# Designs tried in a protein design chat: VH-VL binders against Cytochrome c-type protein SHP (shp). Part 3

Target 1, 112 residues: Cytochrome c-type protein SHP (shp), of Cereibacter sphaeroides (p81238)
Amino acid sequence: GDTSPAQLIAGYEAAAGAPADAERGRALFLSTQTGGKPDTPSCTTCHGADVTRAGQTRTGKEIAPLAPSATPDRFTDSARVEKWLGRNCNSVIGRDCTPGEKADLLAWLAAQ

## First folded at step 6 (VH-VL; framework fv_rolinsatamab)

Design f25 (from b1 with heavy chain S105T)
Fold by ESMFold2-Fast, scan of step 6:
Structure f25 (fold): chain C 112 residues (1-112), chain A 122 residues (1-122), chain B 107 residues (1-107)
Amino acid sequence: as target 1 above (112 residues)
Amino acid sequence: EVQLVQSGAEVKKPGSSVKVSCKASGYTFTSYYMHWVRQAPGQGLEWIGEINPKSGRTYYNQKFKDRATLTVDKSTSTAYMELSSLRSEDTAVYYCARAPKYYSTDWYFDYWGQGTLVTVSS
Amino acid sequence: DIQMTQSPSSVSASVGDRVTITCKASQGISSYVAWYQQKPGKSPKLLIYAASTLQSGVPSRFSDSGSGTDFTLTISSLQPEDFATYFCQQYYRYPLTFGGGTKVEIK
């Protein structure tokens, strides 16, 4: 598409003022939150803890794996990534993710 | 209970280096980031850098990147800050401080060490 | 770097007074601010994080309000044990930066 995982990560790193930390991204993805919607306390609620496996929406529809190893065109559409982060950060955390959080999440996911 | 216990006060000559230790107890050492912050007399708090104890990944304030080295010893749950090429302006109390790593914006410090006074004098 | 400007640098107040300390960020930081109390000879102690969340064990007389660039720490009824210096800190962007501190002296 119009971008790559590396380009997106670099952009978020520039906005954050620091290199991404994939371990921090993993910790955030697996975390349980209380500030967002009660039905979505974690990113794993829909995507599962193993991102190489298919997830499921609340309506029961299958979500393709987040891992690029299983879905090679992941994180190659900048508008889709921004929409995904916007919706998931607000649903799970209850606020927009910082540039640092976006960098960290994508660094971990892109390596899967 | 969570405790961060730092090494004792140091008096160093200009041009030398100092290595301060911070021994953690009461929690899983690799589940929390460790940061270092200093406070010089008459000045405010100044962030030096962070380390992820699980991965060893470090990130430094640009002001200190050429002189500061952060390390950890996971077997003893101890974090270290080494500062080289010391100048009189480095005279300060140096703190280790714990930050949660579950969220990348949780870079606030819920527990602090007692501080280590480093005096740089000839 | 994000500059955190704290005011006033010092304040003298009587027990029972309402004390307000202001912290202004040089750019938007959403709600990513924490507040610390430091008593003479001691390490800083976390009071508030995420602009509004009280650390466990912190008295309810401490509160924070604000978002974006302007933040205010309020002590609703000053007590003798509140003699201390207070610092704000942003954690939106690296490097992490602190306000210059406000020394609260009880008259």
Scores: ipSAE 0.045, ipTM 0.721, lowest interface PAE 6.9, mean pLDDT 86

Design f26 (from b1 with heavy chain S105V)
Fold by ESMFold2-Fast, scan of step 6:
Structure f26 (fold): chain C 112 residues (1-112), chain A 122 residues (1-122), chain B 107 residues (1-107)
Amino acid sequence: as target 1 above (112 residues)
Amino acid sequence: EVQLVQSGAEVKKPGSSVKVSCKASGYTFTSYYMHWVRQAPGQGLEWIGEINPKSGRTYYNQKFKDRATLTVDKSTSTAYMELSSLRSEDTAVYYCARAPKYYSVDWYFDYWGQGTLVTVSS
Amino acid sequence: DIQMTQSPSSVSASVGDRVTITCKASQGISSYVAWYQQKPGKSPKLLIYAASTLQSGVPSRFSDSGSGTDFTLTISSLQPEDFATYFCQQYYRYPLTFGGGTKVEIK
């Protein structure tokens, strides 16, 4: 890894102009959205509501848990995190996440 | 359905403090952020800060840091903004405004209180 | 802080006119702009958010466009109830900031 969860969160906080809110990140992750793709209305569609458990793609392929407690190298590769956020924010919400939304999501996920 | 009802107009002396209330009804109070915005007579809108009613977390516009205090009372679904060390330039209509937590963009304001005129004069 | 500059500060128009209001951000904000309508003595009312999503109850004659730094609110056929002041707001970065407002007046 070229980074850490704390470094990524700090970078997004600087870009947002505000400290992360993990509770808001949890709320966003669990939310149902209507602006994105109809078959992915929530981050939970693939990752599940319990991020310490393995998720599945729409075709049933396993996705490793998002929680660092279950997958210790999560959020330690900056390029992978940017790609993950880019794809999932556009799929679920229908647009790129703001720096504040990225900070909030990672603050909640990194604590899991 | 959704209503935000603010306390009445106030006239204050320079150097004093004012506390404005905003009573929410028609929705789950802890499911939305509450923001405060002011508008000086004939002028534009200026953002003061936000509060998450569920956690009590606040964040302020740097221009108001150390003068503004945002609080909530969950039992009455009421938000409060206190502004201290008042100056004549603080004369404005103060609004509470609700922001969605979960929707595509959380920092737009879908419902606003009716406004509270605070006049600061000597 | 991101500065939002609206033009014009006022526009005189007649019922049935197409009215265009422009908002320019001092730095890139992607599509993170909301538009509000305010009538004298009233609180602002949300019109549009999240890249062209109309708030419920807002007439379809209101639309917006733009991304990056340049944004436009259009009223396709002005009605008597549309004479008001309009504000843009960026929500890309804290602190949240508003444009100076555009007053749409009867010609």
Scores: ipSAE 0.051, ipTM 0.727, lowest interface PAE 6.8, mean pLDDT 86

Design f27 (from b1 with heavy chain S105Y)
Fold by ESMFold2-Fast, scan of step 6:
Structure f27 (fold): chain C 112 residues (1-112), chain A 122 residues (1-122), chain B 107 residues (1-107)
Amino acid sequence: as target 1 above (112 residues)
Amino acid sequence: EVQLVQSGAEVKKPGSSVKVSCKASGYTFTSYYMHWVRQAPGQGLEWIGEINPKSGRTYYNQKFKDRATLTVDKSTSTAYMELSSLRSEDTAVYYCARAPKYYSYDWYFDYWGQGTLVTVSS
Amino acid sequence: DIQMTQSPSSVSASVGDRVTITCKASQGISSYVAWYQQKPGKSPKLLIYAASTLQSGVPSRFSDSGSGTDFTLTISSLQPEDFATYFCQQYYRYPLTFGGGTKVEIK
């Protein structure tokens, strides 16, 4: 791809004005939200709590693991990452993620 | 009911330090970020920094980074803000304020302490 | 830092009036703005967050609009308890920043 996890994280950190917090990213990913769609209350609804394992869409389609240890090309295409964050943040949280949320999510996921 | 109760007013000399406390009750202390905000007399609000009570992790407004220290005591559900090298322009009401659960990333403040007036004068 | 500019700095109004307060961000902040009410000698009180969500217990006469850089707080029919100073706050980017405040005074 056109980028790397480290480059994406650095860009989101610059936009947020603060260093990424991977612990917050983990907590956000595992959290149950009420502001978004009722059938997707958490990022774990599709991806599971163990991101080294395959997930599944609501329609039954398999999603490759989010962890780069299991899917080495994860987070190397900037347009795909923005689309993924846009879709999932709006579905789960009910709004676009802030740059800080994006930095934190990617900092945790990229380390998996 | 959620309450944030702060320590009493302080009068300090220039160059000294002040430590303000904020005792939380009515909720799980480690589930919500605590922020500190000040307001000089008759003026607007200025953000000092945040602390995650669960981890102790802090982030500061760069204006205060070298002088402010945020800490928590989980056993007493109390947050502290220490400001060193005080100047007359540090005279302000200092507030602790609770943000929603740290994983919601909502950095607005649903509950505030009553405020602590810190006066810096010679 | 994102600068939040409020206008007007003060407004004189009567009970029953429609009051509009504006807040302008120096860069795009999407909908990451909150509004607070502060009465003399008291702490700020949250009114609205995420540029559209009314805090529980806040009267429906308070509303807001806007996205990106331009935001407004509207009080549709001013009540005696609404005479206060109002602040906007962005939470899109650190450091968190507030507007300078708008004082709503009795005419």
Scores: ipSAE 0.027, ipTM 0.708, lowest interface PAE 7.5, mean pLDDT 86

Design f28 (from b1 with heavy chain S105G)
Fold by ESMFold2-Fast, scan of step 6:
Structure f28 (fold): chain C 112 residues (1-112), chain A 122 residues (1-122), chain B 107 residues (1-107)
Amino acid sequence: as target 1 above (112 residues)
Amino acid sequence: EVQLVQSGAEVKKPGSSVKVSCKASGYTFTSYYMHWVRQAPGQGLEWIGEINPKSGRTYYNQKFKDRATLTVDKSTSTAYMELSSLRSEDTAVYYCARAPKYYSGDWYFDYWGQGTLVTVSS
Amino acid sequence: DIQMTQSPSSVSASVGDRVTITCKASQGISSYVAWYQQKPGKSPKLLIYAASTLQSGVPSRFSDSGSGTDFTLTISSLQPEDFATYFCQQYYRYPLTFGGGTKVEIK
């Protein structure tokens, strides 16, 4: 990949003007949202609540675990991470994530 | 339902410190971030900082970083703001305000305390 | 820091008027803006967040339009209880910053 989890987090922190908060990231990931698509009310809808386990798309396709402990190359491709955040933030929340939200999500996920 | 009740007005001398309290009720205290905002007489609103009541993690506006200290007491559902080295320009109404925690990055304030007037006079 | 510039600083209006308040961010903030109403001696009250979402219990005569850097709060038909000071706030980037306020007064 062209980046690392630490490098991505640092970039989002710079854009946000604040250090990442992993607990805030956990809370967002586990939250139930009403502003996005009705069939994807949470990041856990596809990824599950335990990110060390495989998830599943709406069509039944397997999603590799989000945790780097289970999928070591997670968050090492900047374009892939931006695409993932763009799609999931809009699907679940109904808007683009702020740089702070991106930093928080990745800080929690990268530690898993 | 949700209430934030702040301590009463204080008059302090320059160079001293003040500690304002904010008692929360009607919700799970550790599920929502608490922020502090001040308003000098006839002026606008100025953000001081935030605290996560569950972890105790704080983040401050750089203007206040060296003088402000935010803390919580989970057993009483009370948040505190201490401001040290007080100057006349610190005369303001100080507010605690709740941010929604179920979303990360949503730092708008759905409930506010009634405000505490701190007057710094010599 | 992101500067939020409100205009006008004050406006005199009559009941039934359409009132428009503008808020400009010094850089793009997408839709991460909230609006508050404050009456003398009282705390600010949330009116709108995420640029366009009306807080529960807030009358439909209040609306926001805009995204990016330019935002407008509109009161479609001013009521007696609407005479107050209004503030915008960005929450895209730390530190959180507020507009200077717009006083809506009768005269």
Scores: ipSAE 0.075, ipTM 0.758, lowest interface PAE 6.1, mean pLDDT 87

Design f29 (from b1 with heavy chain S105L)
Fold by ESMFold2-Fast, scan of step 6:
Structure f29 (fold): chain C 112 residues (1-112), chain A 122 residues (1-122), chain B 107 residues (1-107)
Amino acid sequence: as target 1 above (112 residues)
Amino acid sequence: EVQLVQSGAEVKKPGSSVKVSCKASGYTFTSYYMHWVRQAPGQGLEWIGEINPKSGRTYYNQKFKDRATLTVDKSTSTAYMELSSLRSEDTAVYYCARAPKYYSLDWYFDYWGQGTLVTVSS
Amino acid sequence: DIQMTQSPSSVSASVGDRVTITCKASQGISSYVAWYQQKPGKSPKLLIYAASTLQSGVPSRFSDSGSGTDFTLTISSLQPEDFATYFCQQYYRYPLTFGGGTKVEIK
């Protein structure tokens, strides 16, 4: 791919003007939101809380694990990551994630 | 030994605010999340929210999002919970509780403060 | 939100009895459940976490079985100091939620 988890995180940190917080990323990923679509109140709705395991779409299709330990090429394609964040942030939160939120989410996920 | 020592009981009028403190000792304050949980008299436990003392970042139960504010003072190893716009149903014992700091879902509470009774009455 | 339903709400028991308390999650929570003991006027005390891991210093008569949605706290031989209220808690998803509690009373 055209990037790496570290490169993506660094880019989002630069845009946010602050270092990533993996613990906030974890909390955001696990949180229940009411601003987005009712069918997807949390990132865990599709991905599960254990990101080393396969997830499932609302319609039952399996999603490969988000953890790089289980899916080594995760977060190595910048366009794919931007699409994933765009869809999930709008679906779960109801708005685009900030660069700081993107940095936080990837910092936690990349360490899994 | 790990201790969480909370401020004393308070009696408040409806519409006012209360700020409860929780002083931590016996461990590195910034290495563990602090949570707040309340219990109405004779009833169950209700989670209010969490704070990461190292970063200051907070996450709240949606029920309390507009009224609760969690803060910390790292210099005194003290956590605070402020609850505004108090109602009679906010009468409860409020607890601070320590959770492990991990990359996993380990939000169980190994140490609890002694509790602070907040009574909201007209 | 994940609802944690505890049953029974109270149980009357004698010293030496086997006591069983059930906790049911409204959706799968894997093993992300903890159990607490609370005596009147006191803070809750952690007994068990990750469904099956006994907190240090907790007597071996306390155990949990279950995964997914159904969890059971067992006290194999009730002692006088075990008369208390017990709560389950899920930590699979925010917001963190507790069961309604089970009061273990002297018969």
Scores: ipSAE 0.007, ipTM 0.567, lowest interface PAE 10.7, mean pLDDT 85

Design f3 (from b3 with heavy chain S105A)
Fold by ESMFold2-Fast, scan of step 6:
Parts: C-alpha cells; sequence; structure tokens
Structure f3 (fold): chain C 112 residues (1-112), chain A 122 residues (1-122), chain B 107 residues (1-107)
C-alpha cells in the first residue's frame, strides 16, 4: 500500500487539531445511530462487535476482519480508507465523519 | 437531573495559582467529556481544554498548555482546573461544561457549571 | 485556528420582532456549529447544535440555517425572555472557538 495506519491517523489528527482518542473510536464503532440508513444502525451491523472476526453484508457476503491482527494489510491504502469512511459514516451516522471521528475510529481499529 | 456545581469565588495575587472544582451529578461521570471555558468580564468565551474522565486524557488550547492542568477524581465525580502563573489578564469567570455525545466526538456543551469568578489583583 | 466572526455586535429590538444574527467561519466547518444564549450573571445555555438541531426545551422560534462557512440564527418573534447575548461556536476542529457575541437589547 501507499500509506500506513500511523500515517493515516497522523493526517486526520492534523486535520482535527488534536490527538486521536481510541476509546472514543471504540464507542463510536459500537454505537447505535438513528440518523443514517435504518438497516445499518451501527458499524457492527456488518462488521460485528468483534473486529478480529469476519463480518457479513446484508446479503450474506463475507467481509474480511477489520482488525490488522487478522488482516495485516488493513489501512494501508489511503483511497480505500477514505472511501470506506465516506460510505460507512454516511450509511450509519447520516453524515460525513469529522476528521476527529476518523482519527478516533482508526486509532481504535489499528490497535486491534 | 444533570448538575455541575463549581467551587466559590477566589481572589489571587499575580504569580500564584488557582484550582477550581466542578462536581458532577445526575449522570455517569465517565461517559462524557468535561471541558473548561473562561469569560473575562464583558468579554467573549475562550476554550481552555478538555479531559476524558474515563482515561484521564487531556488536550489543551495552546494558549494555556504551559499553565493549565486538568484532572478528575472519579470516586467523587469531580473535575478540577488548575491555572498557574496568574496575571491580571486571567481575571475571568471560569466554567466547566459537559460535552453531550462522547462517542461522536461532538464538542458542544449541553450543561454548564454556574461559573467561578477568579480575580487576580495585587 | 478557525475564526468565528459574528455580526452584528448588538441589535436593538422590540417584542415581536424578527431578529437575525450571522456567524461566519474562516474555513469550512460543515454543520459543526452550536449556538448559546447567555443572560447577565448566568452561564451559557445551549440552544442549537449541528447547525439545525434544537436542544430539548428550546422554543421553536429559534432556528439556524446554513452550512460550510455561513450560519444564521433567527428568532422569529422576539419574546421578553429572549433579551440576552448570543454566541456561535464551531466544533469541527481544535481549538474550539466562539464568535464574539451579539447582544439583543430592548429598543
Amino acid sequence: as target 1 above (112 residues)
Amino acid sequence: EVQLVQSGAEVKKPGSSVKVSCKASGYTFTSYYMHWVRQAPGQGLEWIGEINPKSGRTYYNQKFKDRATLTVDKSTSTAYMELSSLRSEDTAVYYCARAPKYYDASWYFDYWGQGTLVTVSS
Amino acid sequence: DIQMTQSPSSVSASVGDRVTITCKASQGISSYVAWYQQKPGKSPKLLIYAASTLQSGVPSRFSDSGSGTDFTLTISSLQPEDFATYFCQQYYRYPLTFGGGTKVEIK
């Protein structure tokens, strides 16, 4: 890939003006939202609460684990990460994530 | 009901330090961020910094980072702001304020303490 | 730092008037703006967050419009309890910054 988790986190931290908070990232990932699409109320709807395990789309297609411990090349392609965040933030929350939210989510996920 | 109750007014000499307390009740203390904001008499609002009560992590406005220290005591649900090397320009009402949605990184303040007037004079 | 420029600094108004207060961010903040009301000797009270979401218990005469850099707080029909100072705040980036305030005064 063209980047690393640490480089992506640093970029979002610079945009947010503050260090990432992994605990906040965990809380956001596990949260249930009402502002987005009704059939995707949480990041856990597709990925599960245990990100070291494979997830599933609504149609049953397997999604590789989000955790780098289980999928070592996670968060090493900047365009893919930006696309993933854009789609999932809009679907779950109903808006684009702030740079701070992106930093928080990646800080938690990258440590899994 | 949610309440943030701050310590009483302080009069301090230049060069000294002040420590203001903010006792929280009516909610789970570790589920919300606590921020500190000040207001000089007749002036606008100025953000000092934030603390995550669950982890103790702090982040400060660069203007205050060398003088402000934010802490919490989870056993008493109390947040503290200490400001050192006081100057006359630090005379202000100091507020603690709760950030309402911990998990979505929102930094708006749904509940505020009543404020603590700190006067710095010789 | 994101500068929040608020105008006017004061406005004289009568009960029943429509009052508008503007707030301009020096860079894009999407919808991450909140509005507060402060009465003399009191702490600020949250009115609106996320540029359009009314805080529970706040009257519907308060509304916000805008996104990106330009935001407007409107009080559709001013009531006696609305004479106060109003502040906008961005929470898109650190450090958190506030507008200079608009004092709504009795005409």
Scores: ipSAE 0.008, ipTM 0.667, lowest interface PAE 9.6, mean pLDDT 86

Design f30 (from b1 with heavy chain S105F)
Fold by ESMFold2-Fast, scan of step 6:
Structure f30 (fold): chain C 112 residues (1-112), chain A 122 residues (1-122), chain B 107 residues (1-107)
Amino acid sequence: as target 1 above (112 residues)
Amino acid sequence: EVQLVQSGAEVKKPGSSVKVSCKASGYTFTSYYMHWVRQAPGQGLEWIGEINPKSGRTYYNQKFKDRATLTVDKSTSTAYMELSSLRSEDTAVYYCARAPKYYSFDWYFDYWGQGTLVTVSS
Amino acid sequence: DIQMTQSPSSVSASVGDRVTITCKASQGISSYVAWYQQKPGKSPKLLIYAASTLQSGVPSRFSDSGSGTDFTLTISSLQPEDFATYFCQQYYRYPLTFGGGTKVEIK
């Protein structure tokens, strides 16, 4: 791809003005949200709580594991990552994620 | 009910250090980030830094990075801010303040301590 | 650093008046702005966050409008207990920064 997890995280950290916090990213990913769509209250709704395993869309289509340990090319395409964050943040949280939230989420996911 | 209770006023000499405490009650201490903000007399608010009480991870405003140290004691639900190499310009009310959700970039402050006046004079 | 510029620095108004305070960010912060009220000798109290969400217990006469770089706090009908200094804060990017404050004097 056109980027790497480390490059993406560094870009979001620069935009946020602070280093990523992977524990905060983990907590956000696992959290239940009420501000977004009712049928997607958490990132885990589609991806599962174990990101090394395949998830499912609402229509039952398989989603490859988010963990790079299970899907080695994860987070190596900047346009795909930006689209994924845009859709999931708006669906789950009800708004665009801040650069800090993006940095936190990718820092945790990239380490899986 | 959520409360943040800070230690009492301090008078310090230039070059010394001060350590202010902030005891939290009424919520799960490790579930919320704690921030420190100061206000010089008659002036605006200035952010010092944040700490994640669960991990101990800190991030500082670069202006304070070399002099401020933020710590927590989970057993007593107490946060601490130590500021070293004090100057007269450090005379201010120091506040601890709670961010509402540690798992999002929501760094607004829903509860504040009552403030601790630190006076630096010779 | 994102600079938050508040205006006016002070305003004198009568009970029942509409008071507006503006806050301008030096770059886009979307809706990541909060407003605080500070009464003399007291700690700040959260009024509004996420540009438009009123904190529990805050009277509906307080409201915010704006997005991006320009934000306005409005007090629709000033009450005696509204005598205070008001601060905006951005939380879009570190370091967290505050406006310089607006002192509301009540007759």
Scores: ipSAE 0.063, ipTM 0.750, lowest interface PAE 6.1, mean pLDDT 87

Design f31 (from b1 with heavy chain S105H)
Fold by ESMFold2-Fast, scan of step 6:
Structure f31 (fold): chain C 112 residues (1-112), chain A 122 residues (1-122), chain B 107 residues (1-107)
Amino acid sequence: as target 1 above (112 residues)
Amino acid sequence: EVQLVQSGAEVKKPGSSVKVSCKASGYTFTSYYMHWVRQAPGQGLEWIGEINPKSGRTYYNQKFKDRATLTVDKSTSTAYMELSSLRSEDTAVYYCARAPKYYSHDWYFDYWGQGTLVTVSS
Amino acid sequence: DIQMTQSPSSVSASVGDRVTITCKASQGISSYVAWYQQKPGKSPKLLIYAASTLQSGVPSRFSDSGSGTDFTLTISSLQPEDFATYFCQQYYRYPLTFGGGTKVEIK
């Protein structure tokens, strides 16, 4: 890949003006949202609460685990991460994630 | 009902330190971030920093990072701001203000303390 | 740091007038702007946050618009109790920054 989890997190931290907070990232990932699409109220809707296990799309297609411990090349392609964040933030939250939200999400996920 | 009650006005000499308290009630103290904001007489609002009461994690405006210290006492649901090396330009009303925690990443302030006037004079 | 510039610094208007206050960010902040009202001797009060969400108990005559760098607070029909200074605040990026304030003087 063209990047690493640490490199992506550092970039988002620089854009946010603050260090990542993995606790906030966990809370965001597990949260139930009402501002986005009704059938995707949480990141856990597709990925599950245990990110070391496979998830499913709304149509039932398998999604590889988000955790780097289970999928070692996770978060090593910057364009794919940006596309994933754009799609999921808009679907679940109803808006683009801030740089701080991106930093926090990746800080928690990369540690899994 | 949510309340943030701050300590009383202080008059300080240049070079000294001041410690302002903010006692929270009416909500779970560790579920919300606490921020500190100041306002010099007749002027605008200036953000000092934030603290996560659950973890004790702080983040400061670079302008204040060498002089401001934010702490909490979870047993009394009280937040503190200490500002050292005071100069006349630090004369201001200092506010504590509550922001959402968790997944919101919304750093707007829904409840404010009544403010503490700190006067620094030689 | 993101600079928030408010215009005008003061405005004098009659009861019933429409009042508009503008806020310009020095760089893009999407819709991450909050608006506060401060009356003399009081702490600021949250009016609007999170992309046009009106705070509970705030009159419907207050509204906002804008995205990116240009934002507007509108009071559709000014009332005597609206005598106050109004501030915008960005929460897109640290450090958090406020506009310089707009003082609304009735009459």
Scores: ipSAE 0.203, ipTM 0.782, lowest interface PAE 5.0, mean pLDDT 87

Design f33 (from b3 with heavy chain A99S)
Fold by ESMFold2-Fast, scan of step 6:
Structure f33 (fold): chain C 112 residues (1-112), chain A 122 residues (1-122), chain B 107 residues (1-107)
Amino acid sequence: as target 1 above (112 residues)
Amino acid sequence: EVQLVQSGAEVKKPGSSVKVSCKASGYTFTSYYMHWVRQAPGQGLEWIGEINPKSGRTYYNQKFKDRATLTVDKSTSTAYMELSSLRSEDTAVYYCARSPKYYDSSWYFDYWGQGTLVTVSS
Amino acid sequence: DIQMTQSPSSVSASVGDRVTITCKASQGISSYVAWYQQKPGKSPKLLIYAASTLQSGVPSRFSDSGSGTDFTLTISSLQPEDFATYFCQQYYRYPLTFGGGTKVEIK
């Protein structure tokens, strides 16, 4: 792919002006939100709390595991990552994730 | 009512394979995941893997990935588990079990088959 | 893998007693724990999931509590039909793992 988890995280850290925090990323991923769509109150709604397992959309479409340990090419395509973050942040939170939130999420996910 | 009915007991020789079936009824087969769990005599429960009957996608416990094969036949609402290269320590009751697909509740087993005893002996 | 440690391995109690079974996860699993009852020669039956939700048809004497790493199943007034082995299961992380089981004997 055109990038790596480390390069993506570094880019988001630069945009945020702060280092990534994997624990904040974990907390955000597991959190329940009310600002987004009722059908997707958490990142875990589609991806699950265990990101080594395949997820599923409410329409029955399968989502490959987010963890690089289960899906080795995860976070190696910058356009795909941006699309994923844009769609999921807006569905779950009701807004775009900040660069700091993106850095935090990827720092946690990349370590899975 | 929801029912999962498994095939009968099997006696196998070491090195052979066994294929256990699980026929589902009373619900839409493709709307739930199917899992396989085993229990050696007097021992605890061990998760083998899961299959999505709609897509055929499987995911395995690392311990079993090289020997277990999970499949489904949607036309008969039947799930299958095949375990190869059998050893005496594979002697166990093998269960199929259903989990909901709604993600927040998909990871526990609300209905179980009656179990199939597989005995591996020379 | 997340290890689930149950205690005690067995307990014997009189009808009407309060029975408590504990389950400890080797890492935080939030509330993603389920409890099962297994009677001799039978398949497991789901009692509780998400560390607080009773499965439909399960008697109200069964309850659970806990979050993070420490979880408890309580039977508030033990009945003869509660003779069984009880298992906890985490569903926070793959692979799915079970506790070693607690055998409850009614005197």
Scores: ipSAE 0.006, ipTM 0.574, lowest interface PAE 12.8, mean pLDDT 83

